# VHH binders against Inositol oxygenase (Miox), part 26

Target 1, 258 residues: Inositol oxygenase (Miox), of Mus musculus (Mouse) (q9qxn5)
Amino acid sequence: FRNYTSGPLLDRVFTTYKLMHTHQTVDFVSRKRIQYGSFSYKKMTIMEAVGMLDDLVDESDPDVDFPNSFHAFQTAEGIRKAHPDKDWFHLVGLLHDLGKIMALWGEPQWAVVGDTFPVGCRPQASVVFCDSTFQDNPDLQDPRYSTELGMYQPHCGLENVLMSWGHDEYLYQMMKFNKFSLPSEAFYMIRFHSFYPWHTGGDYRQLCSQQDLDMLPWVQEFNKFDLYTKCPDLPDVESLRPYYQGLIDKYCPGTLSW
Below, E stands for the ipSAE of ESMFold2; O stands for the ipSAE of OpenDDE; V2 stands for 0.75 times the mean of E and O plus 0.25 times the DockQ between their complexes.

## First folded at step 15 (VHH; framework vhh_gocatamig_d2)

Design a5 (from m3 with S31I; at its last look DockQ between E and O 0.92; V2 from the best seeds 0.00; counts 0 for: pae E 2.5 > 2)
Fold by OpenDDE, look of step 15:
Structure a5 (fold): chain B 258 residues (1-258), chain A 118 residues (1-118)
Amino acid sequence: as target 1 above (258 residues)
Amino acid sequence: EVQLVESGGGLVQPGGSLTLSCAASGFTFSINSMVWYRQAPGKKRELVAGITSGGSTVYMDSVKGRFTISRDNAKNSVYLQMNSLRAEDTAVYYCAAKLYPHWDIDYWGQGTLVTVSS
C-alpha cells in the first residue's frame, strides 16, 4: 500500500521527503535526541496516546481515509490473527505509530513521518526519491558523512547507527526510557519498521551486525501487516480495547513519560 | 576514564547572573553532544540545555531567552550562562556527555548547586 499516485497527493509526499532529505543531518538528529531524550513533554497512558493519533495527518501516507488509531488496531489484529501465540507482537502492532504524536507538539512532518534512513553516511539507492531529494543536504558535502560508510565502521550494528529522526526512533527511545518489558524483537520492529531501504531494499548491509540480520525477518514480518491492514474494513475499536489494555498493563503499564 | 567536573555554582539573588562551567576529559570532546540538567529538591532531573557537536542548541522552555549554552572544544568545556535567575532555578546543575556511539547513555558530573534566593 505504498503506491503513490500522480497529482497533488504525490506532490505533497514528494515535498515532505524533499524536506526530510534536506534537513535530516547528523546535527539535526543529535539535537532531537537531546530535545526528546528526557521525555518530559507529556505524561499519559498508551490508550491516551492512541486516542491522540486521530488528530494527526500523515502527509507521507497516500491512504488518509480513516483515523490513524484504526490503523493501529487493524495492524494489531492482523498480527493477532497470524500470530496468536505472541501477545507482545499484537501490542507492537498497536504501538508502532504512536511516535507520530510529536507532530502534535509542533514537529514538522518531515521530522515525524515517512521512511527512515541512516544519517552520517551516503544515502543508498533504495531510499525513496534518492536521486532528487538529497542535493541540498549539507552532510553530503562533508567528507565525514558523504562516503558509503561515512562516520561508521563496517558492520558496526544498527544500534550504533544514527537513524533519521522520526516516530520510529522516538518511540524506540521512549520504550527504553519507560522500561517496556517487550522482547528485543519488538524494539527492532518499532525502531526499523519504516527503514524500507533496509528491510525491503536490501541496502545498508555494510552497517549490519549479525544480530541485525537475525532480527531482519521480524521486521519484515511486521511490515506485512503494517501495509496489508490499511483496508476499508475498520475494526470495532471499543470491543478490542479490553484485550489491548490487558497487553498494555502487562508490558507497558500506567502513566508513561513521553 | 570519562570525567566531567562542574563549577561556578553558588548563591545569587533573583535577577542575578551566573555562569556554570563543565570541564570534560577521557573522551573526544569535539564530536559529542553536551547537556546541562538540573534537579531541584523533591523534583525529577530535567533537561536545561544541550549543545550538539555541530553547535546546535536545545533549551527547556522556562529558560529560553535567559540561559545560553556554549562550548569550547579547545578547552574541552561546556558552559551555561544563566541570566535573570529566578527562585525556581534553584537546583543542582549537572553536566552530561552523550558519547558516540552510545548516545542514549549519559555520563554525569558530580553537579554544582545553584541557589537563587533573596
Scores: ipSAE 0.863, ipTM 0.942, lowest interface PAE 0.5, mean pLDDT 93
Fold by ESMFold2, look of step 15:
Structure a5 (fold): chain B 258 residues (1-258), chain A 118 residues (1-118)
Amino acid sequence: as target 1 above (258 residues)
Amino acid sequence: EVQLVESGGGLVQPGGSLTLSCAASGFTFSINSMVWYRQAPGKKRELVAGITSGGSTVYMDSVKGRFTISRDNAKNSVYLQMNSLRAEDTAVYYCAAKLYPHWDIDYWGQGTLVTVSS
């Protein structure tokens, strides 16, 4: 196993999660939902946003070896191959990481990237680095937020849960603000695709409504395509652009508010 | 019935000050975030300032250092202190609340007009 460089990247990943698990609180998430609720930072098209992703180093990722825009097209093309009849689902692949542009606007990466978790209740065991990263989170000393359900009612539905702030929720809200004409499954997958403790780890079922259980297979299907695979053959983005521009024109056309 | 009632708007000269108030009723005020938005003629509605139930604040860049949001949970009220007013601050100012459990939904007041003109 020669010339591995994963040590510095893994240390950065752990540090990002330590900061995330320390600083993502009910109050922090509430503040970010206010801060980003007007979508007045920039006007640009989807393709312009996809291009901006190349300026980002995702500090929650232990191994990064190609531009993030290529990941967007790889994910989209993987979905297209498996689900050729669902053009909206191809577009979900292209879109899903666009909320990461907040990191280019000065947001700390622990508030942008990585796995999400509910604030306002006890983190469950499948949250990454759970045993070693939550000790300094002030919410866990608060009886309102430190039990299994915390501030939530049983089965209240994930739409009523304050998820840690990041690219999932930002993008979901941006899509709603700009009135994307995608199916509800698309909005749901975008909103919860980083919620690995739930869709992969099996935790947090006590917060889920029946709608969440019905949507889980969609999130799990998306997850199969979102995972990095090492591939020597990067997509030919320029040859793919006309197809995806057509989908953008159909579902989320023009200059959008970010 | 959720009600948000703004007051305190009016005509003021550049460099002047004004305090906006928003009285809230029909929900538990102390656990919800409160927000001021504004809409200038011909412009889209934009965030001015917000305050969480925990007291953390948010300001748009152009008002930082000039405007201060505060809340009084005993009076179920949120305030916007506006100092060093400029012509660009002319707008209808709206109070809004983000209510549990549907924090995605803002409840809006009717607005109060602020005109900054000599």
Scores: ipSAE 0.466, ipTM 0.811, lowest interface PAE 2.5, mean pLDDT 88
ESMFold2 (binder alone), look of step 15: mean pLDDT 82; pTM 0.820

Design a6 (from m3 with F27S T28I S31I; at its last look DockQ between E and O 0.76; V2 from the best seeds 0.72)
Fold by OpenDDE, look of step 15:
Structure a6 (fold): chain B 258 residues (1-258), chain A 118 residues (1-118)
Amino acid sequence: as target 1 above (258 residues)
Amino acid sequence: EVQLVESGGGLVQPGGSLTLSCAASGSIFSINSMVWYRQAPGKKRELVAGITSGGSTVYMDSVKGRFTISRDNAKNSVYLQMNSLRAEDTAVYYCAAKLYPHWDIDYWGQGTLVTVSS
């Protein structure tokens, strides 16, 4: 469900990525990590955050024209069916796009949605629109950031890589800050589900540790549900709420810091 | 070992000004983000201002236009110029460093008390 068709929709998506690939720099990401690192924007529960998704428009998504919260439940239910023995994985499905709430706080789309990529090194070929969107990125004019490895050491591990700022990185950091009791696999899925150049394009292996490679299949497994659950069959959200509230209570209970 | 030492705190009247300084040890200062936090009595610690290695700044809303964060790489120091101080600015102010590669790890100073009172 990532087929971009020509026309106004493609233009919108392209514009978003052009802005993203222009402005996502080491400095920008560093600034955002400072800005959001204290998680003082809002106190709310996970379910309240899920409700807020319906106020969002994802300008990078050409395929979804229904409430974003439905996608969250669809993803979660898809995972639940395929992996009934892993309730934490069900919750990952529900959580994965919650970072998009930053858009409601005034962040531009290019700083919230879309594919992610490492900053501080040269963008690799599998980055979407790589050939036409990075020419104005100032980091590419910096010798520190313009090589394949850029500021990184070989196989330093993705935990030590500065990812472009967006809903993935924000939520990942939020989960750490609030001490979610989810397994490491969940954190990888949340942080890198939009890192398509890595889990689909096969790029950025030079940055990966063995741990990253071990976790890669999980991110790929999650991606199956993220892409293919965007169907017109809308879940009965109200009937599902008790189950997922139970998972929330188990892994990330109460009022959280956002 | 990274050590941070704050200075410049004290008693000031409302509307007054104060400059806080934070001196960092070591040679890694230039590549790191520096941040000022504060904690008022009975309140949680909150972000006041931050500055990236590139010089970009972040401010909490309540201090915008009044506070200015700056850094001097040659002196391994970060500063917080506080103008038009208010009673609600009373807090212990902490300097923190966010170091590569663990960008989410802060190193903290001991803090310096700022009291704004008539």
Scores: ipSAE 0.788, ipTM 0.908, lowest interface PAE 0.6, mean pLDDT 92
Fold by ESMFold2, look of step 15:
Structure a6 (fold): chain B 258 residues (1-258), chain A 118 residues (1-118)
Amino acid sequence: as target 1 above (258 residues)
Amino acid sequence: EVQLVESGGGLVQPGGSLTLSCAASGSIFSINSMVWYRQAPGKKRELVAGITSGGSTVYMDSVKGRFTISRDNAKNSVYLQMNSLRAEDTAVYYCAAKLYPHWDIDYWGQGTLVTVSS
């Protein structure tokens, strides 16, 4: 499981998850979906959004304390090396964390970063710090939300599950709103890449449809490249910019609505 | 199958007040959130305010402090109290509802016209 036990940043990581697991409720997520549903906050290009992440360090990461803009290029280049024939997949690496810009707009990091989990049902064992962080979440005292299935039907499909609010779902919805011309696998990987209890921990199968099972290998492949642990060789971002601008021009051109 | 019926629109002077109502009927038990949108002629529809089933609220910045959304579950109704009205608040106001877990608004009312004019 992802229960971190060491590192100089452990207290920050635990605090972030404690706040997340206390405050992410069905009601909270519903409110955020209203708040961010019109994509009228800002107009900017993908590269402008990447540049904004220069100033963001992910407080849920126990091992790495550098800006997320470097992580975007690291992930993209790792995918490019392994899958040179899938240019859309290279772009997924660049894009996947761009929803973290909400932290720069005043959202607390516990509502932006970190592992996601379903609200509206009982948290499963592989949710990070599950045994010590949910006791103050009011949904667990609500019979609608406190059982294994909670508000959900068996095998309803993850698209019908209300995930904790953060950068995954925000970015997925932004991509849909702006009509990115990426394949469905790209949208799916973005939407669920932080759902570690499922794609790595094996939990929440009771909510999955066959479509989710078919997509799981893609999410697991992406996860191999989603590096947030020690990497001594940082990419030369400026030399890479023309290539990735070409992909942006192909799949998600111009000034976008955020 | 949810039906939404707005009422309370009309002509009002700048600085005046108006209360919009939205009554929900039919299979209302699945409603997650109720939202007010508005659309002025020739302009894009925009969020005004929303309220979740748990009572949490969202407001666009230009109406904060002037408008209040509220929900009465016993009457299956949502209200928009509009104070300190301005000419730029002139629009057709739509009540909308969304169901779990979908992102998109699932049901729309027919709209009620609010005109703010001297």
Scores: ipSAE 0.620, ipTM 0.853, lowest interface PAE 1.3, mean pLDDT 88
ESMFold2 (binder alone), look of step 15: mean pLDDT 82; pTM 0.823

## First folded at step 16 (VHH; framework vhh_gocatamig_d2)

Design b1 (from m3 with A97K; at its last look DockQ between E and O 0.81; V2 from the best seeds 0.00; counts 0 for: pae E 2.2 > 2)
Fold by ESMFold2, look of step 16:
Structure b1 (fold): chain B 258 residues (1-258), chain A 118 residues (1-118)
Amino acid sequence: as target 1 above (258 residues)
Amino acid sequence: EVQLVESGGGLVQPGGSLTLSCAASGFTFSSNSMVWYRQAPGKKRELVAGITSGGSTVYMDSVKGRFTISRDNAKNSVYLQMNSLRAEDTAVYYCAKKLYPHWDIDYWGQGTLVTVSS
């Protein structure tokens, strides 16, 4: 399980998950999907958004205490070395955490960062801190949402599951709204890369369709680079900029709606 | 069969009030989020207000404090109370439901015209 047990940042991490597991409810997530569904907060390019992450440190991460903008390039470069022929996959690495800009717009980090989980059904055992953080979540007292399947039908498909609100789903929907020309695997990986209880813990298979089973290896491959590249060696971003600007121009050019 | 029927539109003077209603049928109304969109001529559709199945509300900034969305699950109806109307509120107003639990609008009503003019 992903329950963290040590480190100088542990109190911050636990507090973030306690707030997340208390306040992420069916009603909360539904409200956020309405709120963010028009993409009218800001007009900016991808590189402008990457630059905004210079001001963000992810409070749910026990291993890293430096700006998330470096993580974006570290992940992208890790993928580039392992998969040189898949330029769209390099770009997935750069893009995957851009939804975290919501924290700079005043969203609390428990609604932006960290591992995701389905709302509307009982949390499963591999959800981080599951045994100590859900006691105050009101959905668990609602018979519609407190069983194993909750409000869902068996094998309904993860795209029909209401995931806890955060940067995965925001970015996925932004990419759809702006009509990024990336392959479907890219959209899927971004949408579910923080769903550790599923792709790493093996939980929630009762909600999965065949499409989800087919896509799981892609999410697991991406995860190797998301975790592996959290080293303190910081990339030379300015030397990398021309390459990634070329990918942006190819797949998601210009000023985008956020 | 899903149906959404808007009513209550009309001509009103600036500063006036209207109440829009949307009668819903053909689905489990109490389980769905409902939204009001509007579209002025030559403009894209924009969210005005939304209400979740749990009763929480969302408003666009320009209507906060002037408009109130509400729902009556016993009557399968959604309402939009519009106060302090302005010329820029002139539009066709659409009731819509979201696919539960999806992002996308599942069904639209036919719309009701609101005209704010002296």
Scores: ipSAE 0.501, ipTM 0.813, lowest interface PAE 2.2, mean pLDDT 88
Fold by OpenDDE, look of step 16:
Structure b1 (fold): chain B 258 residues (1-258), chain A 118 residues (1-118)
Amino acid sequence: as target 1 above (258 residues)
Amino acid sequence: EVQLVESGGGLVQPGGSLTLSCAASGFTFSSNSMVWYRQAPGKKRELVAGITSGGSTVYMDSVKGRFTISRDNAKNSVYLQMNSLRAEDTAVYYCAKKLYPHWDIDYWGQGTLVTVSS
């Protein structure tokens, strides 16, 4: 669904994924879990975090040249129009990319942005650039991690799977740590919205529990807005702030630990 | 049952050194990440150092260059070598097992007190 134009932009994207698919290992993810697990990097509100997105450039995204904060509001407003009865879902739209703030703290792009995938098992074919980017990944030389299931048991559930480190997993864990009062659907959307091999490619079903399958339609629903709300018509963010601040106050109030 | 027993704490002068040990049992030690936390009086518990099952290490900024985390899988033990100790390092130090993939859940020991004072 994502079109990449040849040239320098494509090269940048490919380079990012090559690095990602080389360095995203069980050990790397484990290290990042330790590093960020205490959420002691920053104390700030959601709206402050949203503001920080304007300083970010997503090197994996070939389609947008406007601030990420606008994408957040665009996504949220798209959801709001389509699902007016689910205010928590509107907030998910606003939140979903906030984990990208790690890039501002010095994390490389390949550890922050882009599609996600399970580590600790063989990458499946629907992973972007799968055939050309995993050759140097040391985990694929490890018999523990080089089979279809790798270190996992059949249908163990995605909650028990180590996902590649990035904004999705970080924010998911951040939300848990700060005890967001959002429904489980919101947590799935946040954690797996970039897991395209799963929700679009149809892969990794061998890892999925029934709960995962039940939640899959929500992640797919969210993906519609994440993909198609990016347009040159930017929302009047200032006019929208009061509404979304109200949602923030409802579900994730105050100064949070990042 | 997971058990973690810390030892090695004590009173030390500024600039001194201590080595903390944590003996682990009740789980496959070699497959798990281990971490050291500390909690000073009136402060929140904070990460000091961590080591993955693969041997990669993480340190909080204030202890980098002074503290070293290591592990001995044969002994089911994790260690924290603390050099150039400072007054601000005074705390109860806890050994913890990370519950993968749920990093928000750790198993803790009882802790060992480290006091740095002249």
Scores: ipSAE 0.764, ipTM 0.905, lowest interface PAE 0.6, mean pLDDT 93
ESMFold2 (binder alone), look of step 16: mean pLDDT 84; pTM 0.838

Design b2 (from m3 with A97R; at its last look DockQ between E and O 0.88; V2 from the best seeds 0.74)
Fold by OpenDDE, look of step 16:
Structure b2 (fold): chain B 258 residues (1-258), chain A 118 residues (1-118)
Amino acid sequence: as target 1 above (258 residues)
Amino acid sequence: EVQLVESGGGLVQPGGSLTLSCAASGFTFSSNSMVWYRQAPGKKRELVAGITSGGSTVYMDSVKGRFTISRDNAKNSVYLQMNSLRAEDTAVYYCARKLYPHWDIDYWGQGTLVTVSS
């Protein structure tokens, strides 16, 4: 699924994950939730945010050499073709990476991009580079956070789990704050599309509620498009804007708080 | 019942100092992050400072170097030391519980008014 080319690109990716897995702690995530919880960084529309993606470099993605906004439209169009009856799902495709704008505000890449995982418990084996990147994480030296369940109760539900901070969690919280009128499936897709250990690795099921399990197929469905829509054939974005603006107006209109 | 009670607000001249206190009850204080917000007339409520259950602090840029948030778990209290106060700091200040591990602020105090004026 992920085509990591050996050499400098792989080194960059590894370095990003090493930093992530070192510094993503319960304390760090808590601070970020406080910092971004007021959503007072910027007022802008969804389309303005989409435009900002083109200024972003995702250091965790070795394959993309075109503007990130194109990936957003590609993903959306892929979903649109496969699921023409679910216009909200098309919009999820457009939105899913908008949280990466935090990188433009000075957040380091390891706090914005890449796979996500629960903090406050032992990282499970399907976490990327699990065996080589967590040695310096202080939480793993804490008995509260070093067991399989860590600070969590069995099947407490992912809503009660602290995920590593990144574009997924930020955007999810942003959507809630701004009261997007999207269905719950959309919120799950946004929040957990980068949680590969869960939806692909089959891990962290001990934390999942029945609701999480019920939503898992949606996250997996979305993942198909996120992975496979990236291609050199770029969409005619200008021709697509009116359609997606209509969806934005329907589900998340106006100037929003970021 | 969860309660948050702010105190310490008042009138102060520019350049002056105030210390706000928030007394918490009805929950395990030490397990939760606490935050100070403020709301000026005609403006939206905004984050001023936050402190995690572990004691790490967060400040908005406009108050960095001037304000200090702290907590005393033994007293179930959170504090906001405000130095070098400015007219633009005039607002009602609210303490709130940021429910751990959730994002949402589920309880607010009633607020205490801080007026910075010559």
Scores: ipSAE 0.799, ipTM 0.920, lowest interface PAE 0.6, mean pLDDT 94
Fold by ESMFold2, look of step 16:
Structure b2 (fold): chain B 258 residues (1-258), chain A 118 residues (1-118)
Amino acid sequence: as target 1 above (258 residues)
Amino acid sequence: EVQLVESGGGLVQPGGSLTLSCAASGFTFSSNSMVWYRQAPGKKRELVAGITSGGSTVYMDSVKGRFTISRDNAKNSVYLQMNSLRAEDTAVYYCARKLYPHWDIDYWGQGTLVTVSS
């Protein structure tokens, strides 16, 4: 399980998850899907969004206190080295955390960063800090949402599950709205990459369809590079820009709606 | 048959008020989020306000403090109270349903015209 017990930033991490697990409810997620569903907040390119992440430090990470834009290039370059033949997969690495720009728009980080979990059903044991952070969540007092399946039918498929609101779902939906020409595996990996209770912890299989089980190895493969904490010296971002701009031009060109 | 029927549009002077209504039928109204969109001439449809099944509300910035969305689950209706109207509020207003668990709006009303002019 991903229960953090040490690190110089542990108090910040626990506070972020306590707020997340208190305030992420079926109603909250539904409201955020309305709020962000028109993608009318800003017009900008992918590289402009990457540059904005220079100003963001992820408060859910106990071990890291540096801008998230470096993580994007680290992940992308790790994938490029291991999978040189899949240029779309390199781009997934660059893109995967861009939904974190919502924190720069005034969203609290507990609604942007960190591990995700389904709302509308009982949290499973591998959810980070599960035993100590959900006591004040009002959905757990609602019999519609407090059972193992809650509001869901068995094996309904993760695309039919309301995940806690954050950068995964926002970015997935932005990519769909702007019609990115990436493979379906790319969209799936981005949508569920923070769902650690599932892809790493083995929980929530009762909600999965066969399609989710078939996609799990892709999410697990991506996760190896997302956890890439021992990257050699970060390459000069300026020297990498032409390559990634070429991928952006191929798969998600121009000024996009955010 | 799912139906969404808007009413309450019309011509109003700047600074005036209108109440838009949307009567819903053919689905379980209380379980769905409902939204109001508007479309001004030559522009794309834009979100105005939304209300979740739990009653939480969302507003675009330009209407906050002037417009109020509400719902009456007993009457299967959603309302948009529009106060302090401005010329820029002139548009066709659409009631719409957001289909759980999907993002997309899957049903639109026919629209009701609001014109803010002398």
Scores: ipSAE 0.585, ipTM 0.852, lowest interface PAE 1.7, mean pLDDT 89
ESMFold2 (binder alone), look of step 16: mean pLDDT 83; pTM 0.833

